VH-VL binders against q9umr5. Designs and how they scored, part 314

Target 1, 268 residues: q9umr5
Amino acid sequence: SYKPVIVVHGLFDSSYSFRHLLEYINETHPGTVVTVLDLFDGRESLRPLWEQVQGFREAVVPIMAKAPQGVHLICYSQGGLVCRALLSVMDDHNVDSFISLSSPQMGQYGDTDYLKWLFPTSMRSNLYRICYSPWGQEFSICNYWHDPHHDDLYLNASSFLALINGERDHPNATVWRKNFLRVGHLVLIGGPDDGVITPWQSSFFGFYDANETVLEMEEQLVYLRDSFGLKTLLARGAIVRCPMAGISHTAWHSNRTLYETCIEPWLS
Key: E = the ipSAE of ESMFold2; O = the ipSAE of OpenDDE; V2 = 0.75 times the mean of E and O plus 0.25 times the DockQ between their complexes.

## First folded at step 12 (VH-VL)

Design qi1 (framework fv_nofazinlimab; at its last fold request DockQ between E and O 0.90; V2 from the best seeds 0.90)
Fold by ESMFold2, fold request of step 17:
Structure qi1 (fold): chain C 268 residues (1-268), chain A 123 residues (1-123), chain B 112 residues (1-112)
Amino acid sequence: as target 1 above (268 residues)
Amino acid sequence: QVQLVQSGAEVKKPGSSVKVSCKASGYTFSTYYISWVRQAPGQGLEYLGIIIPEYGTANYNEKFKGRVTITADKSTSTAYMELSSLRSEDTAVYYCARGSKWFDSTPYYMDVWGQGTMVTVSS
Amino acid sequence: DVVMTQSPLSLPVTLGQPASISCRSSQSLVRYTGNTYLYWFQQRPGQSPRRLIYKVSNRDSGVPDRFSGSGSGTDFTLKISRVEAEDVGVYYCMQGTYWPPTFGQGTKLEIK
């Protein structure tokens, strides 16, 4: 039988958004138990990411307990950061495939409509003034805002991304790395036509240097230092990259070709 | 020198399939996008689909989804486009074209084109 | 799909005179990153397409400097400052900003 699948949604999202993904799983892997977590829906997705991690943790514990052979995570957009943090903070997780569906894993540095709605006088070039403040860190967007031109401020002020990346000293770094490394596979999905994740290569742990040149995962300091286990996972053969052109941000979970190519093979 | 060399012309009957090959040389085949485009006689260009050979991840113009399959063989540096359930209106020259590296943001760059493969569909 | 509309569709030109081809898109081609993925291709009689211009205004290597591209948003232009006999062919604009890529109808350039 197939392992249960847990779905974690993104910003301004709800469980209904995943109805097509559920159809695809049912058609290809009948009998799979799929749970789309309905926490932090809509505007609640703006709550601090550590608050979201705690709530999702409480929801996944009983699901994992019922499935001792393991579960899979499919985590979309902002949800991929929630899931990566879950894998770090849960001593006893039994996740086989962590499927990161167009998630800003190295952060976000892009103007979007929801950014304009939330901070109407801001642009990506000046949002660091808001995000790298105690008030700004109360919003999930700012928890993974990564301004390549204000790296010292990012490293000092980030309450979430700099910690789960191991970019700032903290007492749990060794334990979080150990926990994360218990995952069976890390499946990275994204593409150049996304239109929201900036740079889109953040979905593959790529990110801007100070000149806004995108460096690949293997060129990132967090990879080179193996600060949370990326180098170890790659060497183990546990990182799967599945880039696909032609898919916009809101279509990743409703495209059958993407599902069959990048998701279905990992839902053992 | 970067080249894309395609297979020869084909004459097919309606309802059959055709598979056109596109052999790459002069660059690292696996890491660059390959697009497929066609041109009916006396007409303009029409985009079919794209692949990243390293990952085998293909996507298709919805107009052709279900009839077009794009694949790649990294060991021979060759991309393939297969069109099934052929109709007379599928008579066209089929081109492959190279895009950027997959990690760049210009998949539809199409800086190098194959010479084209004429596919004629007739009763 | 983004519709690309070229004008004129037929362009007879006297040797040595300038030529101008217009391309209009049904929506802005500016990506959220500020880039505009607008391309121009030349197809000489009996040949495969050849890219001339990428990202609105950048000439490819080996393309003569008499070719230039310009425009923004939805309106784009290819200019040939002095038409040569070798410029005969069909010219296509293409957008690569939105999936799927789409081409204009083509402009046939002929020498009078």
Scores: ipSAE 0.843, ipTM 0.918, lowest interface PAE 0.8, mean pLDDT 92
Fold by OpenDDE, fold request of step 17:
Structure qi1 (fold): chain C 268 residues (1-268), chain A 123 residues (1-123), chain B 112 residues (1-112)
Amino acid sequence: as target 1 above (268 residues)
Amino acid sequence: QVQLVQSGAEVKKPGSSVKVSCKASGYTFSTYYISWVRQAPGQGLEYLGIIIPEYGTANYNEKFKGRVTITADKSTSTAYMELSSLRSEDTAVYYCARGSKWFDSTPYYMDVWGQGTMVTVSS
Amino acid sequence: DVVMTQSPLSLPVTLGQPASISCRSSQSLVRYTGNTYLYWFQQRPGQSPRRLIYKVSNRDSGVPDRFSGSGSGTDFTLKISRVEAEDVGVYYCMQGTYWPPTFGQGTKLEIK
């Protein structure tokens, strides 16, 4: 039998968004038990990511317990960060494939129509003033806002991304790394036509330097220092990259070609 | 220096399939996009699809989904475009073109083109 | 799909005279990152398309400075300051901002 699949949604999203994915999985892997977690939907997805991690943890623990052979995670957009954190804090998870579906794994920095309704001014130039404050960090978006021009603020104020990345020293860094490394495969999916993830290479742990040049994963300090296990995962062949052009952000979970190419191979 | 060389002209019957090759040289084949474009006689250009050879990830113009398959062989630095269920209206010159590196934001860069492959579909 | 509309479709020009081709998109070609992916291609008779301009106004290497691209949003222009015999062919604009990439109808430049 196929391993259970757990799906975690993104910002302002819900389980309904994954109806096509469910259909595809059922068609290609009949009998697969797929659970789309209906937690922190809609505006509730703005709650602090650590709170979300706790909620999702409570939901996945029973599922994992019933699946001793392991489970697969499909985590979309913001959900990808939630899942990474989840795997970092769980010392007994049994995740075989962690599929990061167009997630801002190295953070977000840029303007997008997707968020303009929430931020009336340019996010790119001004959001650091809000996000790197104590009250700003009470919002999920700020938990992974990564301003390359305000690195000190990011490192000191980011209560989520900087910690799970091991960019700021903390007592749990070693343990979180160990826990995350329990994953069988890390499948990174994203592409240049996303329209939301900025830069889109963040889905592959690429990100801006101080000159807003996008550097690859292997050039990132988190990789070079192996702060949360990326270098180790790559070395043992556990990282899979699956980039695709022509996919918009809201289509990653519904595009059949993408599913067959990037998701389906990892649901065995 | 950078060059794309395509396979020769094809004559096909309706309902059959054709597979056109595009051999790349002068650059690291696997890390750059390859796009396919066609041009019917006396007509404009029409986009078919794209692939990243390194990962084998292809995407297609919806108009041709189900009939077009784009693949790549890294060992030979060759991209392929296969079109099935051929119709008379598929008669065209088919081009491959190089995009940017996959990690860049310009997949449809198309700075270098192949010489084209004429595919004629006739009874 | 984004519709690219060129004007004119036929462009007879006297040698040495300037030429101008317009390209209009059905929606703004400015990506969320702020970049505009508008390209111009030249196709001489019996040849493959050749890229002349990328990202609205950047000339490719080897392209004469007689060629220039301009525009923003939905309106773009290719200009030839002084047409030469070798400029005969069909010119296409293409948008690469949205999937799938789409081309204009083409403008056939001929010498009068």
Scores: ipSAE 0.947, ipTM 0.965, lowest interface PAE 0.4, mean pLDDT 96
Fold by ESMFold2-Fast, scan of step 12:
Structure qi1 (fold): chain C 268 residues (1-268), chain A 123 residues (1-123), chain B 112 residues (1-112)
Amino acid sequence: as target 1 above (268 residues)
Amino acid sequence: QVQLVQSGAEVKKPGSSVKVSCKASGYTFSTYYISWVRQAPGQGLEYLGIIIPEYGTANYNEKFKGRVTITADKSTSTAYMELSSLRSEDTAVYYCARGSKWFDSTPYYMDVWGQGTMVTVSS
Amino acid sequence: DVVMTQSPLSLPVTLGQPASISCRSSQSLVRYTGNTYLYWFQQRPGQSPRRLIYKVSNRDSGVPDRFSGSGSGTDFTLKISRVEAEDVGVYYCMQGTYWPPTFGQGTKLEIK
């Protein structure tokens, strides 16, 4: 018997996107109970991330309660940030493997079709004017917009990412760190051919400095200060890095090679 | 002094498999991508696949999926490309080529190439 | 897969004259980060490919300045200002913006 798997989708997604992932799991781990959460689908994925965290939390609680041996999370794209917050706010989660599929863990700074659909006249260089307003923070995309040229505005205006990354103080930071550290494995997946997550290294806690040079996780203040436990997890041997070239953003959940290499080994 | 040195020429029978090696020197092997490319006699260049030695994560051109396997041994700074179910049309020179560092913006790069390994498939 | 089309495929040139090779991609090679990953390789008879140009216009160390790359979007050019005897070989363009990397069919440069 395998631990149950909970799947959290990304921006403009629904459960249908994971049909191939479910087929792969059924082939390699027959009998696994897989629940793909049908919350905040399509345009509802634009709702503020804290609202999404609360809704997903309510759905996840009964699943975890029924699985005393633990559960696995597979969280895709924006869904990886939802899962980051879930692991921090839940003082009773029993997550073994948290599998993050190409999620912008340090934020997004890219001029992509998703942004053009929502903000058609904006470029990445001027999107900070919209995202770091109170109105902009009502959109999930802006909750993890991280402009490396306006880091002061990001730190003050981000209502979500700066807080869960411990980049700005919060009364619950110590408890959130303790809760997050209960995770068994943090499996980070991403790659250079994603085409949406910018920089793609954000999926591995890397990010742009002020000159747009990408610095690795170990060079980030978040890691050096151990703000939410990354340094502790790495020292414990609990962080798994699984980068793969040749995978586009919409293919992380439907590529067999990726599944066999990066996901399958962590589904006990 | 950055160098990729490949194993010697091979003659194989149809239906067998071949495993070509690519030994790296002069740089930190594990952190750079290694790609494999082939060239049939008188033909152009065809991409097979890529690996990141540090993580052992390989991916393959869809045309070769199921027949090609790329691996790496960090202790010997050596990458391998194995091609199975060989056919006469697999007769080619097989090259390894160095990519960028895994954390850089683009993996393919191909700034340094091995000397090539001729694989001949004949009965 | 991105299709890379070179022209001409055969380029006989008189020693000392300029030569130009065109490379066209089936879609824009501008990566979402703004960079364009277009490469040019030279393959002399019996040798492995040697990279001449990376990111459209940057020459590799040791490549003579008579070689230059230019272009944007879907149209790229490799120019040799004055062809020398050692330039004989096949020239390939390659895109690295999209998986899998793809090569043009090659342009054979020969001295008339």
Scores: ipSAE 0.841, ipTM 0.914, lowest interface PAE 0.9, mean pLDDT 93
ESMFold2, look of step 13: ipSAE 0.840; ipTM 0.918
ESMFold2 (binder alone), look of step 13: mean pLDDT 91; pTM 0.941
OpenDDE, look of step 13: ipSAE 0.935; ipTM 0.958
ESMFold2, look of step 14: ipSAE 0.801; ipTM 0.908
ESMFold2 (binder alone), look of step 14: mean pLDDT 92; pTM 0.943
OpenDDE, look of step 14: ipSAE 0.939; ipTM 0.960
ESMFold2, fold request of step 17: ipSAE 0.823, 0.798; ipTM 0.910, 0.905
ESMFold2 (binder alone), fold request of step 17: mean pLDDT 93, 91, 93; pTM 0.949, 0.938, 0.950
OpenDDE, fold request of step 17: ipSAE 0.944, 0.945; ipTM 0.965, 0.966

Design qi10 (framework fv_nofazinlimab)
Fold by ESMFold2-Fast, scan of step 12:
Structure qi10 (fold): chain C 268 residues (1-268), chain A 123 residues (1-123), chain B 112 residues (1-112)
Amino acid sequence: as target 1 above (268 residues)
Amino acid sequence: QVQLVQSGAEVKKPGSSVKVSCKASGGTFSGYYISWVRQAPGQGLEYLGIIIPEYGTANYNEKFKGRVTITADKSTSTAYMELSSLRSEDTAVYYCARGSKWFDSTPYYMDVWGQGTMVTVSS
Amino acid sequence: DVVMTQSPLSLPVTLGQPASISCRSSQSLVRYTGNTYLYWFQQRPGQSPRRLIYKVSNRDSGVPDRFSGSGSGTDFTLKISRVEAEDVGVYYCMQGTYWPPTFGQGTKLEIK
């Protein structure tokens, strides 16, 4: 039998978005128990990420408890950050493959259509004024807003991403790192044609410097300091990079070629 | 100074398959995108697909999905494009072209091209 | 797929005179990052395409100053300030902003 799969959706999303993914899994791994979590759907996906982490934690505990051989996580977009935090706060998780589908692991900095829909007059250069306020940090999208021109504000004001990335100190950092390192595989998926995640390399822990030059994971302080275990995981052979051109943001969970290449091999 | 060197011309029967190679010379394509483009006699350029040899991740223009397969052998810095169920309309010069590095902002780029491989499909 | 339309398709030019080729896209080529991925290629008879211009207006190494690219959004132009005999060939525009990349029909430049 196959290990159960837990799916965590993204911003303004719901379980319906994953109907094709479920079809693919059923075709290649028939009998797999797939649970798509229907928490924080639609507008509720804007609630603070720590609140979402608590709710998703309550939902995944019984699923993990019933699967002593382990489970797989497939976490899409913003959901990948929820899963990052779940793996850190749970001292008893049994996750084998954590499959991150185009998630902004180092943050978001871009004037994409989704941001324009939320803030029609916004520019990426000005959003730091809203996001790095106490009010702004009550919205999920601001929890991972990472303005490379105001990195000091990001480090001091981010209530979520800067903490789980170990970019700012936290009393629980050592325990979170130990918990995260229990993951079997960290499978990073993303690509240049995404159109939403900015920079798209954020899905691979790359990000802008102050000149908007994208630096690779291995050049990031969080990697060099091994703040939450990336360097340790890479040395262990546990990080899988699976970039693919030609996939738009809403297609990562509905493209057969992507599924067969990047997801299917990690579902045991 | 990297050059892309392609395999020689092929004549194939309808219904068969052809596999064209593209080898990096004077360097490697490790870390780069490699695209495949074709040109029918007297016609324009048509895009087939792309691969990141370092990761083995290929994707295809929907028009050719199911018939085209792109692969790479990192140890020999060689990419391959295989087209199956050949028709007379597949008669064309097939080119490989180098994209940007996989981590860069744009994959397609196409700054270095192979010399082309003529594939003729006739009975 | 994004449609790329070139005009003219045939361009006879007197030696030493300027030449201009237009390229229009069916939708804006400005990528979500703010960059525009429009390219110009030259193909001489019997040869592979050679890239002349990348990102609208950046000239490749070894490409003479007489070649220039301009434009924004959906309308782009390749100009040759003073046509030389070696410029004979077919010129293609290409968009790389959207999957799959697409090419214009090509403009055949000939000396009158």
Scores: ipSAE 0.843, ipTM 0.912, lowest interface PAE 0.8, mean pLDDT 92

Design qi100 (framework fv_nofazinlimab)
Fold by ESMFold2-Fast, scan of step 12:
Structure qi100 (fold): chain C 268 residues (1-268), chain A 123 residues (1-123), chain B 112 residues (1-112)
Amino acid sequence: as target 1 above (268 residues)
Amino acid sequence: QVQLVQSGAEVKKPGSSVKVSCKASGGTFSTYYISWVRQAPGQGLEYLGIIIPEYGTANYNEKFKGRVTITADKSTSTAYMELSSLRSEDTAVYYCARGSKWFDSTPYYMDVWGQGTMVTVSS
Amino acid sequence: DVVMTQSPLSLPVTLGQPASISCRSSQSLVRYTGNTYLYWFQQRPGQSPRRLIYKVSNRDSGVPDRFSGSGSGTDFTLKISRVEAEDVGVYYCMQGTYWPLTFGQGTKLEIK
């Protein structure tokens, strides 16, 4: 009776990270069919995001086809961007709740242990030289690198995020917007103690201006132009904001308070 | 200027619950963090938890999880802290304090404090 | 949890003389964004805490310039250049970098 739930993991992640989430869902919604997709695990999560979108698309099609009442997506970190693209490229998705767990929806601009592991001598101020090259765009993390001091390079070189956000034109933009707008609920989750997503407000479509002042979603050109439907969804009452303090990046999928407050209500 | 006004002192028996209120003046209550801090007699400050009233999203110091619940009523600009299964060690002055706006880059900036509510747990 | 350790715990000072309070954290308080969220609070007898300093060295409005904060990483100091009678009270440092927020044990400043 509960709609199936599909879980999409993040960077350097795998299905193992979600065992607490599965436990919580089983406790509150017994009988829910939860599928955690074991694609692009570990180092394979560095593959270009469009490649990941294609693979995840192939995996979700049969799940959605078997659930005529709809499905829910829970998408963590980088996985939230994969799910953004899935909702846009699929002409026939039947997603009710899209639950975005601390995903950099407007991009990433900050030093993290993940970035230092990949590019140990790079600073966030210099990473644009690598990420906005053709070589850099072959890595998923560079697909959503958004340097607010080089916005022109971001707009020109981003092969993924600038396109799905409608910040740069694409021939499929109108169809992508139409498809995305079919979603029942866009549940945005994030918070100030994340420690990885920078700025953390990126999880709520906020982002840095050129002075590194964070502007909220309603001040973004993407929202104002309604490029992929955020303004329409907000007007429809379909956007849920669920910010919570005290949760680190690796704890969004394993914190019971977070689950009960931000996730559980949206799992019909 | 924003003020936080808390409910009056309470005397409770062990095993009972207490619910302390914190009423804010002004029209920006819902967008600010509201934290709860306690201070046992003659002791230091101890952090209990936080809420973003606009969304009702509360989180707690692990030490108190399962016993503390923080809620907010936006229509009355009032935050509440309820502590259950009271012990004598819970005897303290309980403070609410307003932080920054939830979307700001400076979280938990506790610049406005309530006057405190003494909760005494005794037989 | 991050442990905040203050010294001294008791600070008797002669009026007009300087006073210094140390605060050490069990781990670096530099947030991943580069900012350090270290706060100083003053609690006068029978009153609620009052914030004096935020982000290590920034004085709150209405706080006299004789109060100054400094430090980095794990070591922080609150200085009062010349103690006045109204400065009597307990001073607490607090870290806001990691959940949960944690306070030092407090330093009681008294006039000799």
Scores: ipSAE 0.823, ipTM 0.911, lowest interface PAE 1.0, mean pLDDT 92

Design qi101 (framework fv_nofazinlimab)
Fold by ESMFold2-Fast, scan of step 12:
Structure qi101 (fold): chain C 268 residues (1-268), chain A 123 residues (1-123), chain B 112 residues (1-112)
Amino acid sequence: as target 1 above (268 residues)
Amino acid sequence: QVQLVQSGAEVKKPGSSVKVSCKASGGTFSTYYISWVRQAPGQGLEYLGIIIPEYGTANYNEKFKGRVTITADKSTSTAYMELSSLRSEDTAVYYCARGSKWFDSTPYYMDVWGQGTMVTVSS
Amino acid sequence: DVVMTQSPLSLPVTLGQPASISCRSSQSLVRYTGNTYLYWFQQRPGQSPRRLIYKVSNRDSGVPDRFSGSGSGTDFTLKISRVEAEDVGVYYCMQGTYWPHTFGQGTKLEIK
């Protein structure tokens, strides 16, 4: 018998997107109970991330309670940030593997079709004016907008990502770090052909400096300060990096080679 | 100064498999993309797949999925391309080629090429 | 898959004269980052391919400045300002914007 798997979708997404992932899990780990959460689907995925965290928290509590041996999380795109917060705010989570599929862990800074749908005339260089307003922070996508040229505004205005990454102080930071460190494995997946997550290295806690040179996780202040436990997890051998070329953003949950290489080994 | 040295020519029967090696010398092996490309006699170039040796993560052109496997051994700085269920149409020179570091924000591919390995499939 | 179409496929040129090779893609090669992943490779008879150009117009180290790449979107050109005997071979364009990477058919450059 295998531990239950909980799947959290991404921006403008729903449970239907994961039909291939469920087929792969059933083939390799028959009998696994997989729950794809049907919360904040479609346009509701634009609601503030803290609101989404509260809703997903209520949904995962009974699933975790029924699985004393533990559960696995598979969290796609924006959903990976929801799962980051869940692991920090839940004093009693029993997550073994947290599998993050192409999630902007250090934030997003790029002109994608999704942003053009919401803000048609904006360029990445001026989106900070919208996102770092109180109104902008009511949209999930702005909660992880990280403009490397306006890092001071990001640190002051980000109501979600800067807090969960420990980039700005929060009264609960110590407890959030303690809770996050209970995770068995942090499995980071992403790649250069994603086409949406910018920089794609954000999925591995890499990000732009002020000159738009991407610095890896080990060079980030959040890692060096061990703000929420990345350095401790890496030292423990609990961080798995699984980058793969040739995978577009909508294919992370439907590519068999990706599944066999990066996901399957972490489903016990 | 990095050089890619491939294994020698092979003659195989239809239905068998072949495993071609590509050994890197000079410079860091594990952090660079390694691509595999083939060329049938008198024909153009055809892309097979790519690997990031540091993590052993390979992906393949769909045309060859199920038959091609790309692996790497960091201890010997060697990448491998194995092609199974060989047909006469698989007769080609197989090349490995190095690209940019996998973490580069704008990676470019195939700046250094191996000498090629002739694989002949005949009955 | 993205189709790369080269013209001409056969290019006889006189030594010292210019040569031009066209490459057309079935869709725009501009990546979401604004970069265009268009490459040119040279393959001399009996040798491995050698990368000449990456990112449309950037020459690799050691590539003579008589080689230049240009273009945007779907239309790209490789130019040799003054063809030399050593330039004989097959030239391939390749796109790296979309998976899988795909090559043009190749253009065989011969001296008249």
Scores: ipSAE 0.750, ipTM 0.891, lowest interface PAE 1.6, mean pLDDT 92

Design qi102 (framework fv_nofazinlimab)
Fold by ESMFold2-Fast, scan of step 12:
Structure qi102 (fold): chain C 268 residues (1-268), chain A 123 residues (1-123), chain B 112 residues (1-112)
Amino acid sequence: as target 1 above (268 residues)
Amino acid sequence: QVQLVQSGAEVKKPGSSVKVSCKASGGTFSTYYISWVRQAPGQGLEYLGIIIPEYGTANYNEKFKGRVTITADKSTSTAYMELSSLRSEDTAVYYCARGSKWFDSTPYYMDVWGQGTMVTVSS
Amino acid sequence: DVVMTQSPLSLPVTLGQPASISCRSSQSLVRYTGNTYLYWFQQRPGQSPRRLIYEVSNRDSGVPDRFSGSGSGTDFTLKISRVEAEDVGVYYCMQGTYWPPTFGQGTKLEIK
């Protein structure tokens, strides 16, 4: 029947957040086996992203092995970056649809409530001092902090995002690209009313230039160089864009209209 | 320069549905937000919903969710707003308005408006 | 939903005199990106709304310079330095920072 679905949560989150998503999937695709991974919940979501990738990798291997016709990934917020890395490091993944729910694919640069809770006296303009230190890189949120005014520091200090995006060289880059390109569909979901992901266009591989003008995926060096396969995927017709206004950050996994429009069509 | 031209006035019975059209001419249609706003006679403005025609991604003010449906036909550069289960309090002028490009940071720009469509619900 | 409150609701003005309309929001309209999406619209009798001001203080093309917008956070003002006969109509503020967009009640500008 339907391919199994694996769900990866976001920052300060847990499997409980996806109860509505599971209800929607059960209504439209009854019998679908949905596994919401209960790893790195709550405060543990602050662990370095490479550590999270290793843990999630161990959890998804047996699920993929039991589903020779493939699986779908639904990856929310920070979880979308975990799934990006999973698709690159796994030589044998069988992912059909990778559904990225409002994930900062090109990074984060903004003063959000999440950041104010974690760093209440810091502003986005000075957070680079914390994040681009060795201590800061021990926190997941700093692994994808992308200050457009300190791009040299981002490229040098980012232990995760700069590497997975091919913005800094890595010995495994060619293999990571080959593995990522095995994905059937890259479904990008996001929107202007998110309120957390900054710029929200990061969910579509857009990002700020040095003047804080947001440039589209097709204008990014990462795309133009085809560093991990975005240009190849787009040419193949494998990238789906599904932007929707009126969805706040915590509602991407619990809005029926969003589910029916952007997620349901990709759960074959 | 872009113009939005709406369909003509309609008189409907309670319980019926109405579908108002909004045709764009003179510029790019599909990559811009199209919003729908209504105004009861002598009253203020009330927001119904929005669509990005290129992606067919519509969303609705919770107050109208389940009764309003917004769609678009890229081939005719036309957006539609359908309101079902009509009541007398739905009597209003319905406006479409164009926002910014979907990728821009300003979601509810509403710089170009249609002329409005009067929908009267009477028994 | 964000509540937008305008004052006054009725504004009789003598031709050539200045006019001022206040708009207050129930919460700060500064978006998490630092931008403030506050707009002013004019609706002349029998016509559709026309945007005058976007993002607090920017005038739309073709809007006379006698119209100006100002404010920050929760308090915003639309000023007309010298009212002309063509300015008769209802003025609405709108916030676009939070979903759904919401409008003030409207201020009816009339010539005395």
Scores: ipSAE 0.857, ipTM 0.918, lowest interface PAE 0.6, mean pLDDT 92

